# VH-VL binders against Protein archease: the designs that were tried, part 6

Target 1, 141 residues: Protein archease, of Thermoplasma acidophilum (q9hkc1)
Amino acid sequence: MDSDDNRTLSYEVVDHESDIGVIVYGKTYEELFSNAVYAMADLIVDVSRLKENRKMHEVITGKTPEDIMVNLLSRVLFYLDTYYILYYRITSKYSDGELDAYFYGSEIPEGIEYRNVIKAVTYSDLAVKPEEGYAKIIFDL

## First folded at step 22 (VH-VL)

Design w2 (from u3 with heavy chain I101Y, light chain D50K)
Fold by ESMFold2, fold request of step 24:
Structure w2 (fold): chain C 141 residues (1-141), chain A 121 residues (1-121), chain B 107 residues (1-107)
Amino acid sequence: as target 1 above (141 residues)
Amino acid sequence: QVQLQQWGAGLLKPSETLSLTCAVYGGSFRGYFWNWIRQPPGKGLEWIGYIDYTGSTRSNPSLKSRVTLSLDTSKNQFSLKLRSVTAADTAVYYCAREDWYPGVYHGFDYWGQGTLVTVSS
Amino acid sequence: EIVLTQSPATLSLSPGERATLSCRASQSIRKYLNWYQQKPGQAPRLLIYKASNLATGIPARFSGSGSGTDFTLTISSLEPEDFAVYYCQQEDNYPYTFGQGTNLEIK
């Protein structure tokens, strides 16, 4: 919840041994996937310093919402590594084993400071629970 | 073959709302970015904005306060509304498809036929 | 907003001649530049995307080059159908912007 003189939290950081994780909030699969993409991107760089100048579309598939979350976030990491583009916002439609996603992000500005280098998205404690209002993801640093 | 066909009123008075619709035939409506671009008579082109299949939009900041972009997925149509028009909004308006993807094809590859909208002074 | 300046404003040439059209950006746009051809009463047609890639169905006499701030469209040997207005357009940052055009006219 928003409070006087405090910023509204979009995600919570969870320390996990030598790795890092997030809890994101949302009442729908689409909201949880969107907030997870934003959270992971913000762990990599300060997203407020980015200008949204890149976009794309992909269909992400998986047997479970948790599989889709891993596959989705892994694609974001792939584009960062391959094209130097960090996607930090998605809009999507979720249905039976499929996330039809439009990705929005930024070429990495020269000289930007990385907060973390995320190697992989893990299945550790992974949960995507819109009925409980949250998702939890642990990243390998 | 993909084809974009557009329609809407061509003559407006100042302060009225411009309203144009573009229908997509012969290709996928999903997976692309659907744009509007305008061209004042005898002049260059100005990008207005785009909409994706989920309804997410981006508009030129110079027009953003007056622009509404929308879509009807059941009809494979997308629309432009431009409020509070003036003579400066007189132009040919085009709809166009965009396929922006890293390492693969870019640009506006399919265009509507254009609609001349004249705003009387 | 990124300004694209095309030169010359008008090019008068004959069929068979080589045409060279320039586009200069107010800041680096990397290779995110497209070229379009527009004939009277028609919508623009995509010729070149990402500075140097020939769009589908465009004749091989068209080519593009450049990166950063300076870009060139070349037509190696002009055909009668090539006399038109040419626009460059950047997709490096929003808002997308177009150059003011080069009118390629027949002598």
Scores: ipSAE 0.746, ipTM 0.892, lowest interface PAE 1.2, mean pLDDT 91
Fold by ESMFold2, look of step 22:
Structure w2 (fold): chain C 141 residues (1-141), chain A 121 residues (1-121), chain B 107 residues (1-107)
Amino acid sequence: as target 1 above (141 residues)
Amino acid sequence: QVQLQQWGAGLLKPSETLSLTCAVYGGSFRGYFWNWIRQPPGKGLEWIGYIDYTGSTRSNPSLKSRVTLSLDTSKNQFSLKLRSVTAADTAVYYCAREDWYPGVYHGFDYWGQGTLVTVSS
Amino acid sequence: EIVLTQSPATLSLSPGERATLSCRASQSIRKYLNWYQQKPGQAPRLLIYKASNLATGIPARFSGSGSGTDFTLTISSLEPEDFAVYYCQQEDNYPYTFGQGTNLEIK
């Protein structure tokens, strides 16, 4: 199979007061960013019910990996809100201050059941630590 | 303006591997999706697949067991391999650029000139 | 797989006439339909993208319309260089597919 047929689910849900968060695992920045996008998307809808039929490219900038994570996930929420496209998979190349990212996802099908409505990505407990093998992100519902 | 130049072997025997390369000039290699499309003589067009700058691919399910798409970012080149060819794989093969994004999405806006690949009987 | 059916298969017209070419999809493809022109021995040339947007360098006599399952390419007044094969192509879902083509030939 080619690379777009098999995806690893690498996240754990954590409760955070009245909000929700995830811990994602990965040994590189690219892995952590990819797994975070997937995790957030899967919190919004059951990604296994989506057909990957949309794509785009965008360069995400930020002063720190944590800033890039917030900016990346916020862009995914923007496209969902504006175009009703949920990007749930990225491939990327990370360099200092930039994530050169290719986004893959789905226009939201009519009648799909939402798991959660995520309003924002927060800086609460935010960590992006490939040297420790994880990232942690808290979402505002 | 952007130019795509393609090359590869034009004559193959059954069971051989088709190998084509496309080089991109006059524009960015990043930010696009690089496609292969083929056209059997006197017939319509069939999409083969694409590759992005990171090496991620998607292929037509009808061909994906035999298709390998690859990239050489140092040379701004992308390549198609099609294994175990038969006479049914005789076609003109084109490389093409795709520029898709939300709200706009473009078609295949730049094409190579095509390479006729003939598979003998 | 989304099947695109073009009609007519062959359209015989003279320069100066109006050409209307149709493409019907087997399911809704929303607005994700492109049109290409191809002359013998040449690569396809993008004419229309996103159902109705004129590609760069394409003359204004070309136009496209439609959404959902029914799409039309119109050439308002044929020039001698417009006699060619025309293909529609969808980008709504994978695999991308093309119509079988309409041969626009000189009468």
Scores: ipSAE 0.776, ipTM 0.895, lowest interface PAE 1.0, mean pLDDT 92
Fold by ESMFold2, last read:
Structure w2 (fold): chain C 141 residues (1-141), chain A 121 residues (1-121), chain B 107 residues (1-107)
Amino acid sequence: as target 1 above (141 residues)
Amino acid sequence: QVQLQQWGAGLLKPSETLSLTCAVYGGSFRGYFWNWIRQPPGKGLEWIGYIDYTGSTRSNPSLKSRVTLSLDTSKNQFSLKLRSVTAADTAVYYCAREDWYPGVYHGFDYWGQGTLVTVSS
Amino acid sequence: EIVLTQSPATLSLSPGERATLSCRASQSIRKYLNWYQQKPGQAPRLLIYKASNLATGIPARFSGSGSGTDFTLTISSLEPEDFAVYYCQQEDNYPYTFGQGTNLEIK
């Protein structure tokens, strides 16, 4: 199917001391990673104001799903900082310490209003639990 | 050397479904975007759409209602179906690999040989 | 949809001459512009990507320049095998679009 028909995403914001976090829902690792990327991007800018005009592919590795989540989200932040591209949607296949990910996003429009400036993805309260239907991620502002 | 080889029926009647398949040899099927482009006889090129290894697609809005893109990762193949064809769909159809990566790679770097599909008027 | 307009439609030159082909976009596409060569009966061949980068296996006589809305493809000294149609293509936004082509005729 054409990927521009897949528009349903869901996350909840959580406060964590002086930082911000999200809870995302999903029944598979792929869904949780996808929803986490969207959630983090939407915390940075209003994603509904972006046009999907950029894409790429990377393999994200890690010893645990939590490591992969941190590494994945950190790559999104890297591309934002380095190339001014915010990836807010991924499609992927997860296996044995590896996330084979296709990233979709937008060059950041000049003058767009940032909701938050996220400095880093943290391990604080980090959980990736598809068997329980959720992931939780805390960001350093 | 990466090679794309394509096949499918070349002569259709109006209202039939165009169906083409492209096989990828000599390179990775993962990590790229697999495209279809068409060229009416004596005319320029029109992008149809792409599919990635996970099955995610994007299609030209002008054709979206009639296009189905699919893949078979076990055979390193991807396919185009275009429903309800008319004489206006007569064209050479190409499959192509797209490499798109910030700061390094862009463009359609490998193309299939082309398949002429003629739809009777 | 981003429209790419190529000029001239046909360019007739002799071997050894310099060819300059133009592509103009209906809006800024930054540097997200590729050039392709297509010989009769063949698929297009990538020449230049991201406005100015020479693709693998393309002779050094080919070069590209430009950004924003105005782009050029230059062939510094025309060889007989350079007879072909040349297309520009943008990848700044969907749908991807191609110019209508410049037919480079070598006498």
Scores: ipSAE 0.785, ipTM 0.902, lowest interface PAE 1.0, mean pLDDT 92
Fold by ESMFold2, fold request of step 24:
Structure w2 (fold): chain C 141 residues (1-141), chain A 121 residues (1-121), chain B 107 residues (1-107)
Amino acid sequence: as target 1 above (141 residues)
Amino acid sequence: QVQLQQWGAGLLKPSETLSLTCAVYGGSFRGYFWNWIRQPPGKGLEWIGYIDYTGSTRSNPSLKSRVTLSLDTSKNQFSLKLRSVTAADTAVYYCAREDWYPGVYHGFDYWGQGTLVTVSS
Amino acid sequence: EIVLTQSPATLSLSPGERATLSCRASQSIRKYLNWYQQKPGQAPRLLIYKASNLATGIPARFSGSGSGTDFTLTISSLEPEDFAVYYCQQEDNYPYTFGQGTNLEIK
């Protein structure tokens, strides 16, 4: 009833030519952003093999929820590329133009198998629609 | 200058609940991780857990069944409850700010003054 | 759980001498090691973070080095206020753990 820390996966993979995308579900902006971070991370490595041992805080800004989604996911890719830390869980507070986000993740363990190498988050078909219960994001491989 | 001020009852009987509160002054309450650490008399330090501004927590597995961490964002305060105390829980309890950011900041940079909690035998 | 073992347990020196304190981890903690100073009746004070970075307001006579499992805190020339207990602490994995301390006492 109150076991939030044992959340199950809530995303579907969608094919997009030579790229990959996801549909994530949620009734709030915070849920959609959180599920999108998890989905992207799980496309990169099997998140169930990671041990949550890293954290940070950043405020993500943007003119629209779609801009915030791109900026948020792009920051996750930046930390993976720069520090070899994959953040796969966030907790956050959303207000107009701002996502106050606490990131939780893992340093990449030696020998872990990468599922995909994601080059960028795209604006293709991008949608963040809590009123319709979903978000859709396409990644460039 | 950032300051952490802590308070709570210092003398408990076995089976009671330890309850401590820490208030943050002179700095941002957002963007950090708010920790509790304890030190039994004449011994080393034991990490209890942290809470973030959204209410997300993590606790030391050795204590997790008895620990509750909470936050009051309107007062910039965070709290520790430790249920079912015994003499083994006698310690000085500290609140501390954790500044963690990859490549730049680490560690517990500001600490409360400490509260001695004694649990009678 | 990652165990940190500090040596020596007690170090007796005089002002002006160099102090070398060691911390060894039971497994690699990369560079995720912090050092703290604690005087009687006071909270710990952060000295060094991420093995070698000097914390704000800490005198330059303090320095840290090491990575993996072996770490060192050095005080180049001891001042009277440096006699205290020193703790190492790892933040590589949960739960965070501390070493048992090195008591740096005046000879």
Scores: ipSAE 0.788, ipTM 0.906, lowest interface PAE 1.0, mean pLDDT 92
Fold by OpenDDE, last read:
Structure w2 (fold): chain C 141 residues (1-141), chain A 121 residues (1-121), chain B 107 residues (1-107)
Amino acid sequence: as target 1 above (141 residues)
Amino acid sequence: QVQLQQWGAGLLKPSETLSLTCAVYGGSFRGYFWNWIRQPPGKGLEWIGYIDYTGSTRSNPSLKSRVTLSLDTSKNQFSLKLRSVTAADTAVYYCAREDWYPGVYHGFDYWGQGTLVTVSS
Amino acid sequence: EIVLTQSPATLSLSPGERATLSCRASQSIRKYLNWYQQKPGQAPRLLIYKASNLATGIPARFSGSGSGTDFTLTISSLEPEDFAVYYCQQEDNYPYTFGQGTNLEIK
């Protein structure tokens, strides 16, 4: 995937009590993880208004794909909170319960409005099912 | 110790395709961004582009239409192709490793030995 | 693209003297600025990353400072092996760009 490519990703927003969730689609774990990161980031700000200029690498681990999803998205939130960088694009390889991930993103420029403030990634109704072609994630607001 | 070794044809005619390969030794091929930089004789440096372990790439807009970056993970190698070369593409070409992590090392910390590519009719 | 302008183009000094090299960016790059040293026939070597951090294995006589648009590389006391060309490089935005270089030569 070329970072200069204009990515168009479709996801569904779902309401969950006082929280917010997303349904993303993909046929592989990598696709689902990538699309989930994008969707979460886009819930925070309009990702299309960001210019990618930051990158990093990290290995995400977990006992289950669901754990990996929570850990991955939690790391994205951590970097936003700690370094003020929103990573919204990832490329990765999934193997043996580990996700080798490259993160791409940017700071949020002044003048860009936040859509949502996400406090945490939850396990509520969490599903990562490439065999069915989707993942569902609920976030605490 | 991490070492980058590069090779490829050093003499080309106009309109031919430049092809260089860089091999990584003594360190992990994963976890870094693998870059190409060039330097015309007696001049400064120009960034060409990078590729990560998954194949994601970014290249300089000035060269984007002519540049292809690729990798062979089985050999810990990554390659540069530059199409339709002219005399302006005459330069020493370097491969380099880039580390990028918040609060940690940045920049190109390891470089290949360089390859002079001369384009002449 | 972001343009980096280095000054002076050439700096002539003697061993033991203090060297001060400047790099100016056409727009703010915060602290995303690196410094490299290049000797004839060799690849560049990373000296400073993110404006002021000394790269591994680099002597303490090298230091970097600055933020925004103005940056400085300082060599507190020149050694004979320090005479070379020095480049600044920004990583704040794509494409990555380099300064035109400062040639530090022996007087």
Scores: ipSAE 0.906, ipTM 0.947, lowest interface PAE 0.5, mean pLDDT 95

Design w2 (from u3 with heavy chain I101Y, light chain D50K)
Fold by ESMFold2, fold request of step 24:
Structure w2 (fold): chain C 141 residues (1-141), chain A 121 residues (1-121), chain B 107 residues (1-107)
Amino acid sequence: as target 1 above (141 residues)
Amino acid sequence: QVQLQQWGAGLLKPSETLSLTCAVYGGSFRGYFWNWIRQPPGKGLEWIGYIDYTGSTRSNPSLKSRVTLSLDTSKNQFSLKLRSVTAADTAVYYCAREDWYPGVYHGFDYWGQGTLVTVSS
Amino acid sequence: EIVLTQSPATLSLSPGERATLSCRASQSIRKYLNWYQQKPGQAPRLLIYKASNLATGIPARFSGSGSGTDFTLTISSLEPEDFAVYYCQQEDNYPYTFGQGTNLEIK
């Protein structure tokens, strides 16, 4: 549904003191996790400048949807730091404390400008609420 | 002992739809990327596309308008349809497993036996 | 799309000799290059992934090297079962593409 020429706003940026955060929208856990990955990646670099040329699969576990969100986004940061691959799109199935996720992203191009350097995903104001149609995540810069 | 077994009709007339199915045995159907690759007689290999367990696909732009990739997770099967075939679509078609993980796995590590599809001229 | 050019098209050698097969990419593919062996009537067999890693069950006489645009497959001492067609394949960008092959034939 989404295209390079006609993108729907998938997240809103929120300020939290010296940190940055996002609100993402979705009716399911899968949508909220997917939109959160995209939002965090787009805060790091302009995702429209990336070509989707990398992929992987991981199962992300956690006691709560909030734990899974932190673990998911932290894993994206890990691959950026370790392999210089920024995953910005996932497809997934959520059940029973488990997110079975297929990650899609890009090796970071030479000379790309970073929008932000995100140090960590935090639990501050963290909410994953598909019944209310949103998730909120705050990042440490 | 992962094994891919493929089947489908081997003789088609122009304008028909090519339809092939690949079944996966002895391994997990989740966690991989399920590919189709073809090889015209006497020529090299051409990647067609892949599908993941969630149904997300990517196809070679040269074929994208004619390709449908699908899966049946209850049977551990995935399928290729290629519509409006011509003689240029005559090839051996292979299904293949792709494991792609940074720092660990790459490539097409398990292949089906191949199915020759001939489109009459 | 990324074009892979293999050379030579045909390589005629005897058992015990060293084989060197080349694959050149039309642009940098970093190290995302795989090698396959194919015998008549069979599916391709993965030999080398990510330029230099041996696939499971592949003998140590096979090795791969290179990065960027220039890649090499080496067979240190040819065995009779090594005479086949060899393909390189890139996974750096979509669509995935293959070289046209090098036919390694017995002299």
Scores: ipSAE 0.771, ipTM 0.899, lowest interface PAE 1.0, mean pLDDT 92
Fold by ESMFold2, last read:
Structure w2 (fold): chain C 141 residues (1-141), chain A 121 residues (1-121), chain B 107 residues (1-107)
Amino acid sequence: as target 1 above (141 residues)
Amino acid sequence: QVQLQQWGAGLLKPSETLSLTCAVYGGSFRGYFWNWIRQPPGKGLEWIGYIDYTGSTRSNPSLKSRVTLSLDTSKNQFSLKLRSVTAADTAVYYCAREDWYPGVYHGFDYWGQGTLVTVSS
Amino acid sequence: EIVLTQSPATLSLSPGERATLSCRASQSIRKYLNWYQQKPGQAPRLLIYKASNLATGIPARFSGSGSGTDFTLTISSLEPEDFAVYYCQQEDNYPYTFGQGTNLEIK
């Protein structure tokens, strides 16, 4: 039986010129943020080939849910670039202006094939809409 | 000034459920990983598992079927239940704070004083 | 699971001597190795984290080194309070595991 980290499909890829995007689904902010982290990570490497052996905690702030999404995903990219750790699962508590997030992920194994190199998370077409059941994020390659 | 204080029943019969609670004082309950570790008398240490503030857990596979980790955020407490105990579960049980953060400090930096749990035959 | 083998099992030395304790991992754990000291009736105390970093409040006579599979804890000049059991512990992969300990006893 599948868990959240073993779902067959949790995001859809969206073309955006020379960039790439995702649509993720969820009924709460926490679900949308969690599914967005997973989706971005899976665009970078095949997450099914990783072992969850690293963790951390950060509080992500922002004036809007969209700001928090950009800041959250940007932190994941920072740890990948700086420490070679890809966080692909979060558990969190959302309140207005703040996401209290626990990150779970993996050291990048030697020889793993990168699917994409994501340079940045953009505000292009950015939407975080739990009332409509989705979030949309465009990444700069 | 972080202090972990633990309590629970020290004497159990086989098949009973071990239940221990740890309270956190003088520091943040959020932002850390709250662990249980045990040590049979005169022996080494065995990691049991951890829980985070959201209730997410990970447990040692050797114990996972019998372990329940939980928390009460209103009291800054976290708890261990170990079902169906036997004499092999006799140990000193410790709660411990884990700080794990890339490029910064990590490890079990604060420990409770320990609770001896004896399972009689 | 990752097995940590500590040697020697018992190390008998006198105050003022240099102690060298070894921990070997069954596979690479990179630098994710911690050292703890435990005295009778007490909880373990963190000495060294991430192979070589001194924990807060730990005297400078303690140092750690190594990476991959081979790690060393060194106490440059033993004080009477240093006689205790020492454990290594890895945090590279789950489940977290401890070595079986080195008993550092007074000669």
Scores: ipSAE 0.753, ipTM 0.898, lowest interface PAE 1.1, mean pLDDT 92

